VH-VL binders against Phosphate-specific transport system accessory protein PhoU homolog 1. Designs and how they scored, part 14

Target 1, 219 residues: Phosphate-specific transport system accessory protein PhoU homolog 1, of Methanothermobacter thermautotrophicus (o27767)
Amino acid sequence: MEKKYPRILFRKRLKDLRKDMEEVSQKTLKTHKLAVDLLMEYDEEKKEKVIKNSRAIDDMVFNLERKAISLIAAEQPVAGDLRFIEACIKVGSHLKRIGYLAANIAEAAEKLKDEEIPRRPLEDLKHMSDFVQMMLSKGIYAFLDQNMEMARELRHDDDKVDDLFDQTLEHVTRSMFEDKESISYLVNLLFIARFLERVGDRAVSIADRTIFMITCEKP
Short names: E, the ipSAE of ESMFold2; O, the ipSAE of OpenDDE; V2, 0.75 times the mean of E and O plus 0.25 times the DockQ between their complexes.

## First folded at step 5 (VH-VL; framework fv_cixutumumab)

Design s52 (from c09 with heavy chain I52D; at its last look DockQ between E and O 0.06; V2 from the best seeds 0.00; counts 0 for: pae E 12.1 > 2, placed apart)
Fold by ESMFold2-Fast, scan of step 5:
Structure s52 (fold): chain C 219 residues (1-219), chain A 119 residues (1-119), chain B 108 residues (1-108)
Amino acid sequence: as target 1 above (219 residues)
Amino acid sequence: EVQLVQSGAEVKKPGSSVKVSCKASGGTFSDYAISWVRQAPGQGLEWMGGIDPIYGTANYAQKFQGRVTITADKSTSTAYMELSSLRSEDTAVYYCARGRYYPSTFDYWGKGTTVTVSS
Amino acid sequence: SSELTQDPAVSVALGQTVRITCQGDSLRSYYATWYQQKPGQAPILVIYGENNRPSGIPDRFSGSSSGNTASLTITGAQAEDEADYYCNSRDTSGNHVVFGGGTKLTVL
């Protein structure tokens, strides 16, 4: 810190932290989209990119956490700034996990690349994927823009994801009973649906941190 | 803005040690990892190691394990690289560089410290 | 040999496009970073991540990666682009930083 201008330098470090949050958020959104795109059209190079991005996100989050801890230790921030820094640590952790989930989705998609998936389960997965992608975007932008109204929508959205997951499970199970040979690969479709549900949960958690940061109300 | 100011040139005898310093501008020192990269005359860049100033955790390239020690003093915003058991092949320009911990993207570099090892 | 391999030299005519490559097993897992170094000067960051440019780096510089290979492309090379170019990344363990051997770019 500059001894003569500590407040000015502190505000600059907070701005840098905000910029880091924006950068890792954008990479997380892009990485998730690449992973779900693999479900529709598998591509080895795209899968490699998902894996590399997942590792990059982990590194960015580690760096971001270091900066946040440094700010707390050096500056003893006032309550509002402390809540923002804490939110960055928590949201960063969720973004890191979303990156790992993207890698998991990509790996499961590879196992399905040469299989002819039954129409109903595939349509369910596509619908669920579209909805989860929308939720993730909403959760991230609610945090970045500090938009509490948008953040409050996420819990309602999560109910829809749960319904879509249950529907997918039902149709996949039915397909397995009708064709036992499909069990070996359709289990990967269920893994993808589960990973998508987990992404939805992480989006809700990001929204909850946004609400707490603004209102101080426990999630 | 970011400034990394390194200590001056050194001339050392074989078998001795050298300690090079790198002083960062205020407020950014603890936010970023500091790495040391050397370059022998006419040769390429070689990473020696780096340190996370917040946790005091240092990581070294395999080649330099046991001979290099990288430390940080947050109170003076200064990182140090000490290389022991000097040999003539250690003659090089030694750079400090600011980077993110993993993967290191070295966005600001010191101007370099020339270390010459000769009798 | 290093874990990251670069050709020692490459030439390009003024205004033409040149591609400098970096190859290594770790590049399947980690992105490469690119640096420019002119004689007697410290390196400067040119490209990081997949294809990110720091402020102040001309848009003629771009990066790409595929498999075990990363590339730095200079579209419409200028005389001032003549320099040594280094890539770096992590080693295969993920614990250390490694540099390529460097590529000397001559602009004709």
Scores: ipSAE 0.582, ipTM 0.818, lowest interface PAE 2.2, mean pLDDT 87
Fold by ESMFold2, look of step 6:
Structure s52 (fold): chain C 219 residues (1-219), chain A 119 residues (1-119), chain B 108 residues (1-108)
Amino acid sequence: as target 1 above (219 residues)
Amino acid sequence: EVQLVQSGAEVKKPGSSVKVSCKASGGTFSDYAISWVRQAPGQGLEWMGGIDPIYGTANYAQKFQGRVTITADKSTSTAYMELSSLRSEDTAVYYCARGRYYPSTFDYWGKGTTVTVSS
Amino acid sequence: SSELTQDPAVSVALGQTVRITCQGDSLRSYYATWYQQKPGQAPILVIYGENNRPSGIPDRFSGSSSGNTASLTITGAQAEDEADYYCNSRDTSGNHVVFGGGTKLTVL
């Protein structure tokens, strides 16, 4: 039998889920920002905060996923509400992985803290990190605001990340050839570049889930 | 294109109430929260509260709790803000703005409604 | 505290670069959003989500943040950039919206 009245408890639980998504998204954005800041100015307190925050994000996403699954199972939501709850699960998984990538960036930055880094690779990584930070912010806002135009822009942004990665790889590799004794620590620049590329990939995946949530079609 | 059209200017006596309307067009009204932000002469912007039309839940700044009521009518795509027990300090321009759930970004603003409280 | 603090006034020479700041504890958890307001007009959105520009905002506007501070940067300032600039964000609980006090930008 069809329900005669609005589901007040369902609407409150859905609002709580949206608030949880906003909180974990904000923490993920700030944590990634802290991690990329370590590339230019290492700070042990900041590094420890990135690691602590990555663990907190993992816990927040786990709780959010359980809440979302329980809401689907208990309330049998339909149409747009179901698509939003499902998207929260998928986007939450991406945010969790971005938190791990931020921790990986912080660990790699620590290994470089006492080394003299060649100017060109460092500038490449700064440019790449700024661009990826913008991509992550755009992906999250596209999801939370259900903005398809913004979500579609991320696809072209991904091409730019690939170009920036290739440029960074060329300059880091050149620095290794010019000073073979530096290879052991400069490899961490390649790791950081790869981690940034993967954050960019996750931002695109968030945008793809946003498009699927709105259209129910493969992006 | 999204537009927020507000009701016209009001002149009120102290102790009375004012109700300002905000009609949204160019989008699905129920997909977005509507917030109310005021600006007294020579002063900055001050968030009063907002409402999500689907959930019907209004959220108020502590300063205005008990004096402001924010409502929405989905059938007309219109939000309302009613401020009671008016004082001279409530003289201001009252804006409605479309707020997203995150980050509460106000991407579209009404042109404002001037409310003058004078005795 | 959820208060957002902005300098009340800033000046820039025509064609030069200026930075407007917004400071508050909630900015450690939430990004600031930036609005431009010209006399007699409603605010318009200029920067959101760290450094995203809506359509129609010139690329001389950019945003950044560090710690509890967010910044709006205008490079190559033009006469038409003379306006009041506001930041907003969520309070530390995430339940309410707070605005900074505004910064009057004067282009010399």
Scores: ipSAE 0.005, ipTM 0.557, lowest interface PAE 12.1, mean pLDDT 85
Fold by OpenDDE, look of step 6:
Structure s52 (fold): chain C 219 residues (1-219), chain A 119 residues (1-119), chain B 108 residues (1-108)
Amino acid sequence: as target 1 above (219 residues)
Amino acid sequence: EVQLVQSGAEVKKPGSSVKVSCKASGGTFSDYAISWVRQAPGQGLEWMGGIDPIYGTANYAQKFQGRVTITADKSTSTAYMELSSLRSEDTAVYYCARGRYYPSTFDYWGKGTTVTVSS
Amino acid sequence: SSELTQDPAVSVALGQTVRITCQGDSLRSYYATWYQQKPGQAPILVIYGENNRPSGIPDRFSGSSSGNTASLTITGAQAEDEADYYCNSRDTSGNHVVFGGGTKLTVL
């Protein structure tokens, strides 16, 4: 490999890394959305797509990490460049986890497809899922756009997700006592709620990493 | 433009070894895994294994475990595939391929290296 | 170890649509990648992932998946599309790559 213009190549590689981050981020957003959609209307084809996408995200993140490590090994970046590369690795890891959680949600949705779900628990879950989708978008775009203001909002958003989870837990528990025959699918609803909460946590983590990347301060 | 340039054709005797090289150009060698795929005359494609130049890790198809060795030299942007204990059924065209998504999506291929095993 | 299976041969009339299918357990978890190979040439990537076409691949090529199957569809087959088509994917372990047996496409 010719290194006639090392600095130019370095910048190009950083740009490519950012592009890869954008691509995997978008796929993660779409995959999560698909999984959430399954809760409202199950579709076997979409479920399969979520699973395959989760694997694809895994592969994309793996390749992203390789590029990042390759770049560090080759160029010995420092300061902001190093923080960016490190952030890409960290954020990639979170995206990978979100992909897995999306797959879990899809699988849980499959188990619910033939169940008559009570109105209240389903509504709670829908609200939670919508909010978490928002958080995920916010976290990802905060990172991509290096927007600290947006990133700082995520911690407050997380409190709301926690509240929504608690509400879901309460309502699901109440329903379990009222109808023991429904316990099986209610447990799946609770799992989904937990998965969504975890997705929210990952969004906050992405935001925190973004803040550190920009300010060098621990969030 | 990304190119994978492979070494020339080989004629080998049974029991011997062959080492094929694949030099990459036009991109960052270490950013991608390199796989080896062979094709016997009139037959399909068969994945042999691959290597990650950064991590130095190689994966092999079970069929070739213990008989194939894949290596990479970052300094020369070259991957190698060595196949030992050659048999007549090893007669094939051997391709190197770049993995875009590790390890199964191959977006660039070498032109192939013909290896003939005959007594 | 997982296997991918393809029909050994299919035919299509010029201008018509043909679907080449790949089947295997690993396709429930992984997307297939499709390659075109003409005699005496190296394979060429034509479809990967959900339905992604590399630069230079005509839009008449598309990919789809269902269950344990993946399909390559050529809408409006051209004479130059006559070739062998291979699918590949990861095996069920995710650690190895497997190829289908290939499908010979004849354009009539």
Scores: ipSAE 0.836, ipTM 0.918, lowest interface PAE 0.7, mean pLDDT 94
ESMFold2 (binder alone), look of step 6: mean pLDDT 91; pTM 0.941

Design s55 (from c09 with light chain S29T)
Fold by ESMFold2-Fast, scan of step 5:
Parts: structure tokens; C-alpha cells; sequence
Structure s55 (fold): chain C 219 residues (1-219), chain A 119 residues (1-119), chain B 108 residues (1-108)
């Protein structure tokens, strides 16, 4: 439309940016879930989708960042809108890295697909995976809904992930000591646990950015 | 309402250059990548290159490196594609297209500019 | 040469289902995008990502991918679906865009 005023065009561009954030967030959640599902039951087609989705997320984040930078340069937004646009850039970076972590989880899961994994390490990993999925969902929806209370809760969740990681490391180490031939494949279980911990860290970072965007306070 | 409006048909001699324009309206020009895709008579689609106006960065297909220059003028919301050293095999319809969802996903296309290279 | 391969022609009876395929090594890494082109017209986006439809594209169009293959499926083909269909994606380097050769769909 030729008779658009700058105010109307700016609001439309912000709405478009919000839609892009929603789309990449949903893709990231789905991709993480597909990757962790591979730990429980390996499937070659799911692994392929995780790899393709991680690349798609990278492309979507690149496009989102370009649009955000363009909007800042053209419009010189007021403080609240500027904080939202900056949050989109930073959260987008975290979503991209979560996509890469999903690909890493899928690769490690493939190396475990035919192995008999000791009960305790496997149960630890299952518990950690469930908890990290919850954290990621909570962090993303805290950002999308601008829910500060949900975002603040995530800091306590991160302590639990650290505890679960330490427990997993201890049980894996004991299993390796008892059966040294297991070292070659159990190291992949440790890689997965570490990748899950990194996803948890990214969820906390998304929550922290949400808090800063709303309150202007550094977490 | 997003539209890409291209310049009119051209008839050129071998060895000359042609510059085709693509003016974007409706949406914000700088927010999207603009690509150029050609189609020779009875043939398929061929990507030539694209530009991201906000960065001023152009990327070209290897086949066209050295012969194609893609530029953008943000003040007029217009992208340009200049093809030099024209040969008869460059006779084609040249499309501009906007990349939105993924860099390679073209959601809006211009109607095309016919370029005929003949003596 | 083309990094993405499509069959040049396919036919389908009115109301039946047809699948158009696109094959290439880059499709192991990147999703294909599908376009419809009718004579004398510019292409129109019909599927992007794995299976996303733009506004205005009928739900009889769907996409799928597996390994190095992407497919466009038209369930219950209509006369107006007769057209050329092109896939595109990124090349294996991720830096360039490549198109398949196109598939002419005839609705009988």
C-alpha cells in the first residue's frame, strides 16, 4: 500500500518478526524432541529429519537476524521495542545453537543404537532428558508469552540439571571401571549428557534474556 | 500486498550488456533477499545469484561469476541484474524472486523480463 | 549439469494421486522447495520446508522427504493442476541455490 504511515509499517514489521520467532521456536522444540526420542528408540529417518531441521533452523535464524537488524537501522525504535528486537537476535542465536546440539545428540545416539547400555546410566540419562525437555519448553514459552514468573523459575531448574549430570557421570564412570570394553561406546552417553546440559544452559539464557527485556535488570 | 515489478523486454546484440530492474512494493525491501532466476525457451529454471540489500552482499552461481553483477538501491527499493558479454544462449526470461522463509525459498516472483540476444 | 534430478514428465488421471520426486545429495542436508509454473506465467510457491503450504495453496498439495529424495504429492488431482513443477534447494556447499530440471504434469 502506498499510503502506509511509518507507524503502521513499523508495527507490521514487528508483528512479522514475532511470527518468525514463533516459527523458529516451534521448529527448535520439535527438533530437540526428535533428537531425544532417538535415545529411547533409534530411527534413521528421524535422525535425517533432525539434521535437516538443524540446518533449516540455522537458515531461519539468519533470516530473522537480517530482518531485526534492518528494522533497528531503519526505524530507530523506542526503548521497549528496541529491547524486544535485541531479545529476538539473542534468543535466535540460542535457538540456532540448540538446533546444533540436537544434531550432536542424534549423531551420538546413532553410535549407541545397537549397544546394551547398563541400567543405571540409561535411567539417569532418561531422567535428565525429560527434565531438559521441560526446561527448554518452559524457557521458550516464557519468552514467547513474556512470562517473567516462568522465566525466573528456570534458574532453580538449572541446579537440578547439574545434579543429574553429575549423577550420570558417576554411574557411567563406575560402569566403565567394571567393564573396560564398554568405554568405546559409553563415552557417547557422556557426550549426550553434556549436550543435554548445554541445552539446559541455553534455556536459562533465553529465560534471562526474557527477564532483561521485561525488567531492564541484568539477571 | 507484495509485488515485484520488472523492467520491459530487451533486444540485444551479441557482446553487449543488459541491465534488468526489479522494483519491490508492499513489503519492506531491505528485509528480504532478492534473487535472479532465468529460464531459456522450453528449458528449466536456473539460479543466477542473489543479494541481501541490508548487507549489500551479493552471491553468484559459479557459472555466472565474472559476467553477472547484482546490486540493490534501498532508496528506490529496486534490485538490478546486469549480464555482460551476451551470447545467443542468454536468450531467456529473467525473473526476480524474493526469499523469505529460507534463503532459497522464493515466495514472490516478478512477471519476468524477456531478453533476446540476436544480430 | 543439475545437482537435483526430476523426471521430465508424469501423467495422472483426474481425481487420482500423483507423486513428483526430486533427488540429490544436498537433500540429505536441506529441505526442498516446490514451485508450480503454468505456460506464460511466473512460478508460484506451493511447498516449502518439509511440508508447509503458503496461504492460498490447496491442502491437496503435500511434501515429504527421506534420505536424498523429496516428493511433492497431489491427492485428488484437478485439471488446473496441469503445469510444470520444479524443486529447488541449496547445493551441498550451502552457498548456492540449485533447481531440478522440472516435471511436466499432464492431467488426463
Amino acid sequence: as target 1 above (219 residues)
Amino acid sequence: EVQLVQSGAEVKKPGSSVKVSCKASGGTFSDYAISWVRQAPGQGLEWMGGIIPIYGTANYAQKFQGRVTITADKSTSTAYMELSSLRSEDTAVYYCARGRYYPSTFDYWGKGTTVTVSS
Amino acid sequence: SSELTQDPAVSVALGQTVRITCQGDSLRTYYATWYQQKPGQAPILVIYGENNRPSGIPDRFSGSSSGNTASLTITGAQAEDEADYYCNSRDTSGNHVVFGGGTKLTVL
Scores: ipSAE 0.282, ipTM 0.743, lowest interface PAE 4.6, mean pLDDT 87

Design s56 (from c09 with light chain S29N; at its last look DockQ between E and O 0.77; V2 from the best seeds 0.00; counts 0 for: pae E 5.1 > 2)
Fold by ESMFold2, look of step 6:
Structure s56 (fold): chain C 219 residues (1-219), chain A 119 residues (1-119), chain B 108 residues (1-108)
Amino acid sequence: as target 1 above (219 residues)
Amino acid sequence: EVQLVQSGAEVKKPGSSVKVSCKASGGTFSDYAISWVRQAPGQGLEWMGGIIPIYGTANYAQKFQGRVTITADKSTSTAYMELSSLRSEDTAVYYCARGRYYPSTFDYWGKGTTVTVSS
Amino acid sequence: SSELTQDPAVSVALGQTVRITCQGDSLRNYYATWYQQKPGQAPILVIYGENNRPSGIPDRFSGSSSGNTASLTITGAQAEDEADYYCNSRDTSGNHVVFGGGTKLTVL
């Protein structure tokens, strides 16, 4: 009498949580794309959008965490349902950090907007940006679709990011040595490379969480 | 679907307090922030504060800090706003509103509670 | 200060386009949200998250922003659009909610 249709309401709340995850994930992916696009062609409105979006992502993650906690408290889910809700909280935290990293990239890009960037470092950062954007997309969709094979691929992608970072560091440092007057702005290229590497790390962490959610084992 | 039902009009003396209730239906009460916004006659909207029921933490506008207390009762899906040390300028309509996704986005509003402070 | 400033009143001829503005430093960092309030009624949400319309809000309502200014645009204004319009956002600290002073829209 008093407990009618509990599984239907619980399933509807889980679907609402998944919809929230999809929404914040898409905004994060778009925001990171906007930020890396500023490296190639700076635009003040685009930078402003990245900043606003990063704060909106923080708010969306806060609300998502609140819903997840409420759902656990009210329904006391077990097994796979609990692992999914916990994964949403963990992945949400990574998405929030990616939003802030996107804002940091946009701020660093602003400091480079009027400067001539050496060809080699710029090509490195473009390649690194494209690769990290792919990693982020892969990590997000692996999580949303619970695709363990796609998630496992990201572990190997991390080695490539490390290689790209080391290459970028070498070429930026060489450019600084060749033109000491450029050092003050070229430091921002190192910051951007580091921010991109951290976004890649978050994508791998999302994939690892996905594998744990499916297998209950540390990947 | 979501409805916010507020308590009835109140007439108060200066120096007293008032407690306005806001009962939520048609949604998960603890999932959303509940804010209180007032509007004096002929004036604009003024945010007083809000609460997130699952966390129990209230946040107050600086102007009202020390005079306002916002609470929530999850078992009755009801939020409360108590304003103390009433003055004639506290005469206003007091609204509760539900926040969604962003703290400043109020997607549902109560009909308001008129509080009159007469001296 | 983190105040939001709106013009107290604007007018528009029936069928024409009007823009209601909201200015404040916090709008560089936070979305503006727009509400419509008719006499004797509670406010209703018309635009959120920069330019999203809730279900039931006509597509003649749109939002935009640049710098410290957000705008609510009503294309093809109708008599029913006559109302007070409020913007809100977070203050510059991000900790509190602030409203603009409101704009009375008169449809001629």
Scores: ipSAE 0.291, ipTM 0.755, lowest interface PAE 5.1, mean pLDDT 88
Fold by ESMFold2-Fast, scan of step 5:
Structure s56 (fold): chain C 219 residues (1-219), chain A 119 residues (1-119), chain B 108 residues (1-108)
Amino acid sequence: as target 1 above (219 residues)
Amino acid sequence: EVQLVQSGAEVKKPGSSVKVSCKASGGTFSDYAISWVRQAPGQGLEWMGGIIPIYGTANYAQKFQGRVTITADKSTSTAYMELSSLRSEDTAVYYCARGRYYPSTFDYWGKGTTVTVSS
Amino acid sequence: SSELTQDPAVSVALGQTVRITCQGDSLRNYYATWYQQKPGQAPILVIYGENNRPSGIPDRFSGSSSGNTASLTITGAQAEDEADYYCNSRDTSGNHVVFGGGTKLTVL
């Protein structure tokens, strides 16, 4: 009579997990943006923040995964709640990897800070960066809002990222042939393009987990 | 409200061992990691190690590896720290602390357990 | 010595600003966390991450970091701020936790 039902406590813990997902998602978005901004204007302190944020995201994801596993072990969630908790584990893993990719982008950007980059490869990379940033935001918010229609659009977006990568590769290669001394630094532009493509892949994976969570069908 | 309640003061002889407990209430024990931090009289804080109860895994500072054992009992929401081969230098207040962001961000602390090692 | 270095003592006049620093190579890769400890009491969390305050910590406390240095700033110090302040972070390997030696703040 005086005791609270265990179900009420479970719902509170589930809400806390959802809040943790929101917090790590926001830090991941901010960290990715800081990293790509370094391509336009390099800044040592911003690079340091990207590195530190990457480590912090790793810790946040580790704690979130532990909390999710504890919920599964201690409670007996119904199918829908179990799918949400499992999705948090999978999405958390992708956010952690996106944090690492932001650090990789920042390190490669530092290698380019004192170089004069050919116009066309740089424009290609900027277009790719803008598109990937949009995809990442879209994938994350599709998950947080459980928006299946938004999630379904991401597979089509990934094809465009692949096209942008191929275009960047072609223009970088042409610039290397025209000026062999550029090879030593332009390889870093290709590394950044590859890292951006990998972020795009992670955004699609987040969207796929959202679709599976809602429909129980393979995306 | 989260509370970490520690066991009472201990007086030990050199060469013996001591086991201190930390019981968590007001929060979900299994959702967080528990660390042990000591402080010798008039000295600073020193991390000894931590445990993640749901995994049953413990991590120790190199200085204490082989002398310290950290365990957790999920059924009683209690973490333990056992320190062996005690010396006078082990005289300290021993704190347990909850890791909000494991390994290094501690948001709630126990009140401490005083361990005195004297001959 | 300690992997994280703090000055042993610092003083500030009531109502003035004081900055307490923590230095170490691991701070290039990890944010510092700051704790306040009053005599006979357990530490309490004051700042974590880049500049996050737990509920109940006054807004006069703030954190910053640059290179291998992290700082805790108290703007408009109050008498009750007199305490020992400790930073902690991960060691260079990232696998262990290390604390600074602590800074005793006196409010004059």
Scores: ipSAE 0.505, ipTM 0.813, lowest interface PAE 3.0, mean pLDDT 88
Fold by OpenDDE, look of step 6:
Structure s56 (fold): chain C 219 residues (1-219), chain A 119 residues (1-119), chain B 108 residues (1-108)
Amino acid sequence: as target 1 above (219 residues)
Amino acid sequence: EVQLVQSGAEVKKPGSSVKVSCKASGGTFSDYAISWVRQAPGQGLEWMGGIIPIYGTANYAQKFQGRVTITADKSTSTAYMELSSLRSEDTAVYYCARGRYYPSTFDYWGKGTTVTVSS
Amino acid sequence: SSELTQDPAVSVALGQTVRITCQGDSLRNYYATWYQQKPGQAPILVIYGENNRPSGIPDRFSGSSSGNTASLTITGAQAEDEADYYCNSRDTSGNHVVFGGGTKLTVL
């Protein structure tokens, strides 16, 4: 690569990396939302879109990692620049995982499409999904905007997600005892709950990485 | 503007090898994937393989495994495709293409290199 | 290894709409990419991913997907749209790229 105005080129490459992060972040948010929507109203086309998007996110993250590594190799960044690039790699990894979790949720939703789901477990799952959607948005935007205050909130949010999971587990378990014939789809509800919890965990991880990126402090 | 400049036309005998080059300019090289796609006369596009220069690893279509070698030189921003044990059916236009989204979305293409295999 | 299949030829009247379809198992998991190729020229990217158009591609080109199929739609076909159109995607393993056989579009 021919270098003219090395410093300018470096800054441009960082800016481009950020744009890529924004793009994959938005796709991840959208994909997660689509997956969650399937829980309320299943749609085969949307399910397929979630799957395809999860793969696309994987590719986007892979490309982002290459850009990041290339940038490190070419420019030997230090301090905040290096932390930013490294954060992009790690956050990208979390986004990729979230994409896969969204696909898992979509697949589980497909298995539930023809089931008559009890009211209580479904309500718990809906609340959990809404909360996790919020967490994911918060984590992503905390990173993109380098907002430490927002990032620090995610740890507390995680406690709430854990509580919601426990509630779902309890209610689903109770339902299993009440109706043994429903055990199959109830298990799928638990899987979805676990997937949502994992998405929440990734959001917290994104927030933690954001804090480290800014402060160099271990989260 | 990104450009992929390929080496010139080749005429080869059966059993020989050909090495085609693809030089990229107008953008970064190492952080994109370069793929090779060929097209026989009157036929469709066929993916041969690709390389990510920063990693130095190449993937190949099963059909060409063991017969094709794809390499990249980061210092010159040039990718290479070497095809050995040439046959008449290898007569084709060989394109290099840059992958926007690895590995299948190719946003920039070379103009192609015609390789003719004849006795 | 998976394959992508396309109709070898389709025709459309000037100003009308035409859909070119690509079919394959891998399309259940991956988006197709579409290329336009005119005689003696290299392919040109026209649609990728979620109906994304590169700069310079007219808005009459659009993409869609359903099941194991992907489609390129030209709404209001122009004479210059006469060309070969190829779809590609990842194979089922995700490790390789596969092309459809191509569709020759004739504008009448």
Scores: ipSAE 0.675, ipTM 0.862, lowest interface PAE 1.0, mean pLDDT 93
ESMFold2 (binder alone), look of step 6: mean pLDDT 91; pTM 0.941

Design s58 (from c09 with light chain N51D)
Fold by ESMFold2-Fast, scan of step 5:
Structure s58 (fold): chain C 219 residues (1-219), chain A 119 residues (1-119), chain B 108 residues (1-108)
Amino acid sequence: as target 1 above (219 residues)
Amino acid sequence: EVQLVQSGAEVKKPGSSVKVSCKASGGTFSDYAISWVRQAPGQGLEWMGGIIPIYGTANYAQKFQGRVTITADKSTSTAYMELSSLRSEDTAVYYCARGRYYPSTFDYWGKGTTVTVSS
Amino acid sequence: SSELTQDPAVSVALGQTVRITCQGDSLRSYYATWYQQKPGQAPILVIYGEDNRPSGIPDRFSGSSSGNTASLTITGAQAEDEADYYCNSRDTSGNHVVFGGGTKLTVL
């Protein structure tokens, strides 16, 4: 039988924490994709799944935070391990927030399901959504793979999201001017654009935590 | 490998109390929530409550509030469930279980402790 | 009384597909978790988070959910799958855990 010593047990617990981070990351990516898919084709069952997934993500993040705090309290991690554990806590918080944003996107999409959305604003929102999905994936995998080069791209990507948001706002405003009765529902499209921008911000924050974890330097 | 090792069978008289233990080994006690679930003979599973050892906080099902106490001793990696004012209807197998999501997903279970309440 | 409802019994022929269901309002908000229990044994986790399988659980086990209903599906049932199956989830408040009444699966 193998004898279990505190050092060996610590390594095993750290591996479990890594596995938990991977699981919550995958669920967050899937949930965000489900939410943005609702913008193209609304589906009540998918909306319910997004809501349930956001709550599951919250539970998973609560669990990994508890595990991380326990590791810090019970052990004296060397600097690299401590930075990783701290990064897990911070990144977990961002994943939880991204889950909440997916729920917000799903709620706003439901309010648009029966409306004829003007083509140009909808195309803008689709482009913004595609770009934000790419950023979220990039930020998460930069963290999981500890890829600093990939993480450093996120700040540049965030500028593009701001440009896409401004374009969407301009086209929505123009549509509102042309048909004032559209104002009551087009505000929901702007809410979705804002939620997508916030997801982009969270992806940048994940990348920043990755850079700090590796370099100990503020991005 | 995670194991939850429970204390041995108990025979108790009505009106007494019983305290069942659950010792975690092979994994870490403080990393997870520990719940207590009972099963009366031929009946289904019933959640009694759970504890988060690192925070020292316990939560109880309404049916057992005021009669059950769940505690944890981090130094021995052991959780306890104490049930007071025992009645014959408390005769059951009492399981401890580890919650991977707090507290609703139980990934590892103890083998159970049989508690018999008889006069 | 249980906030989650399961049929008390179901039968399936060897090699055929069976679906066990769990119903309750909380399932609109929270995923069900499924457990297998054989006589004299503690329950074993078989499905969580809709359709995740723990290590060691055969891929013939899968989960799904829609509205207030969660389902456990066993595709190509084996004799060893004969057992009681329980679902659990959170109650509607999110503060407590509730179990379904259990479904006894007989493999013919």
Scores: ipSAE 0.429, ipTM 0.779, lowest interface PAE 3.4, mean pLDDT 87

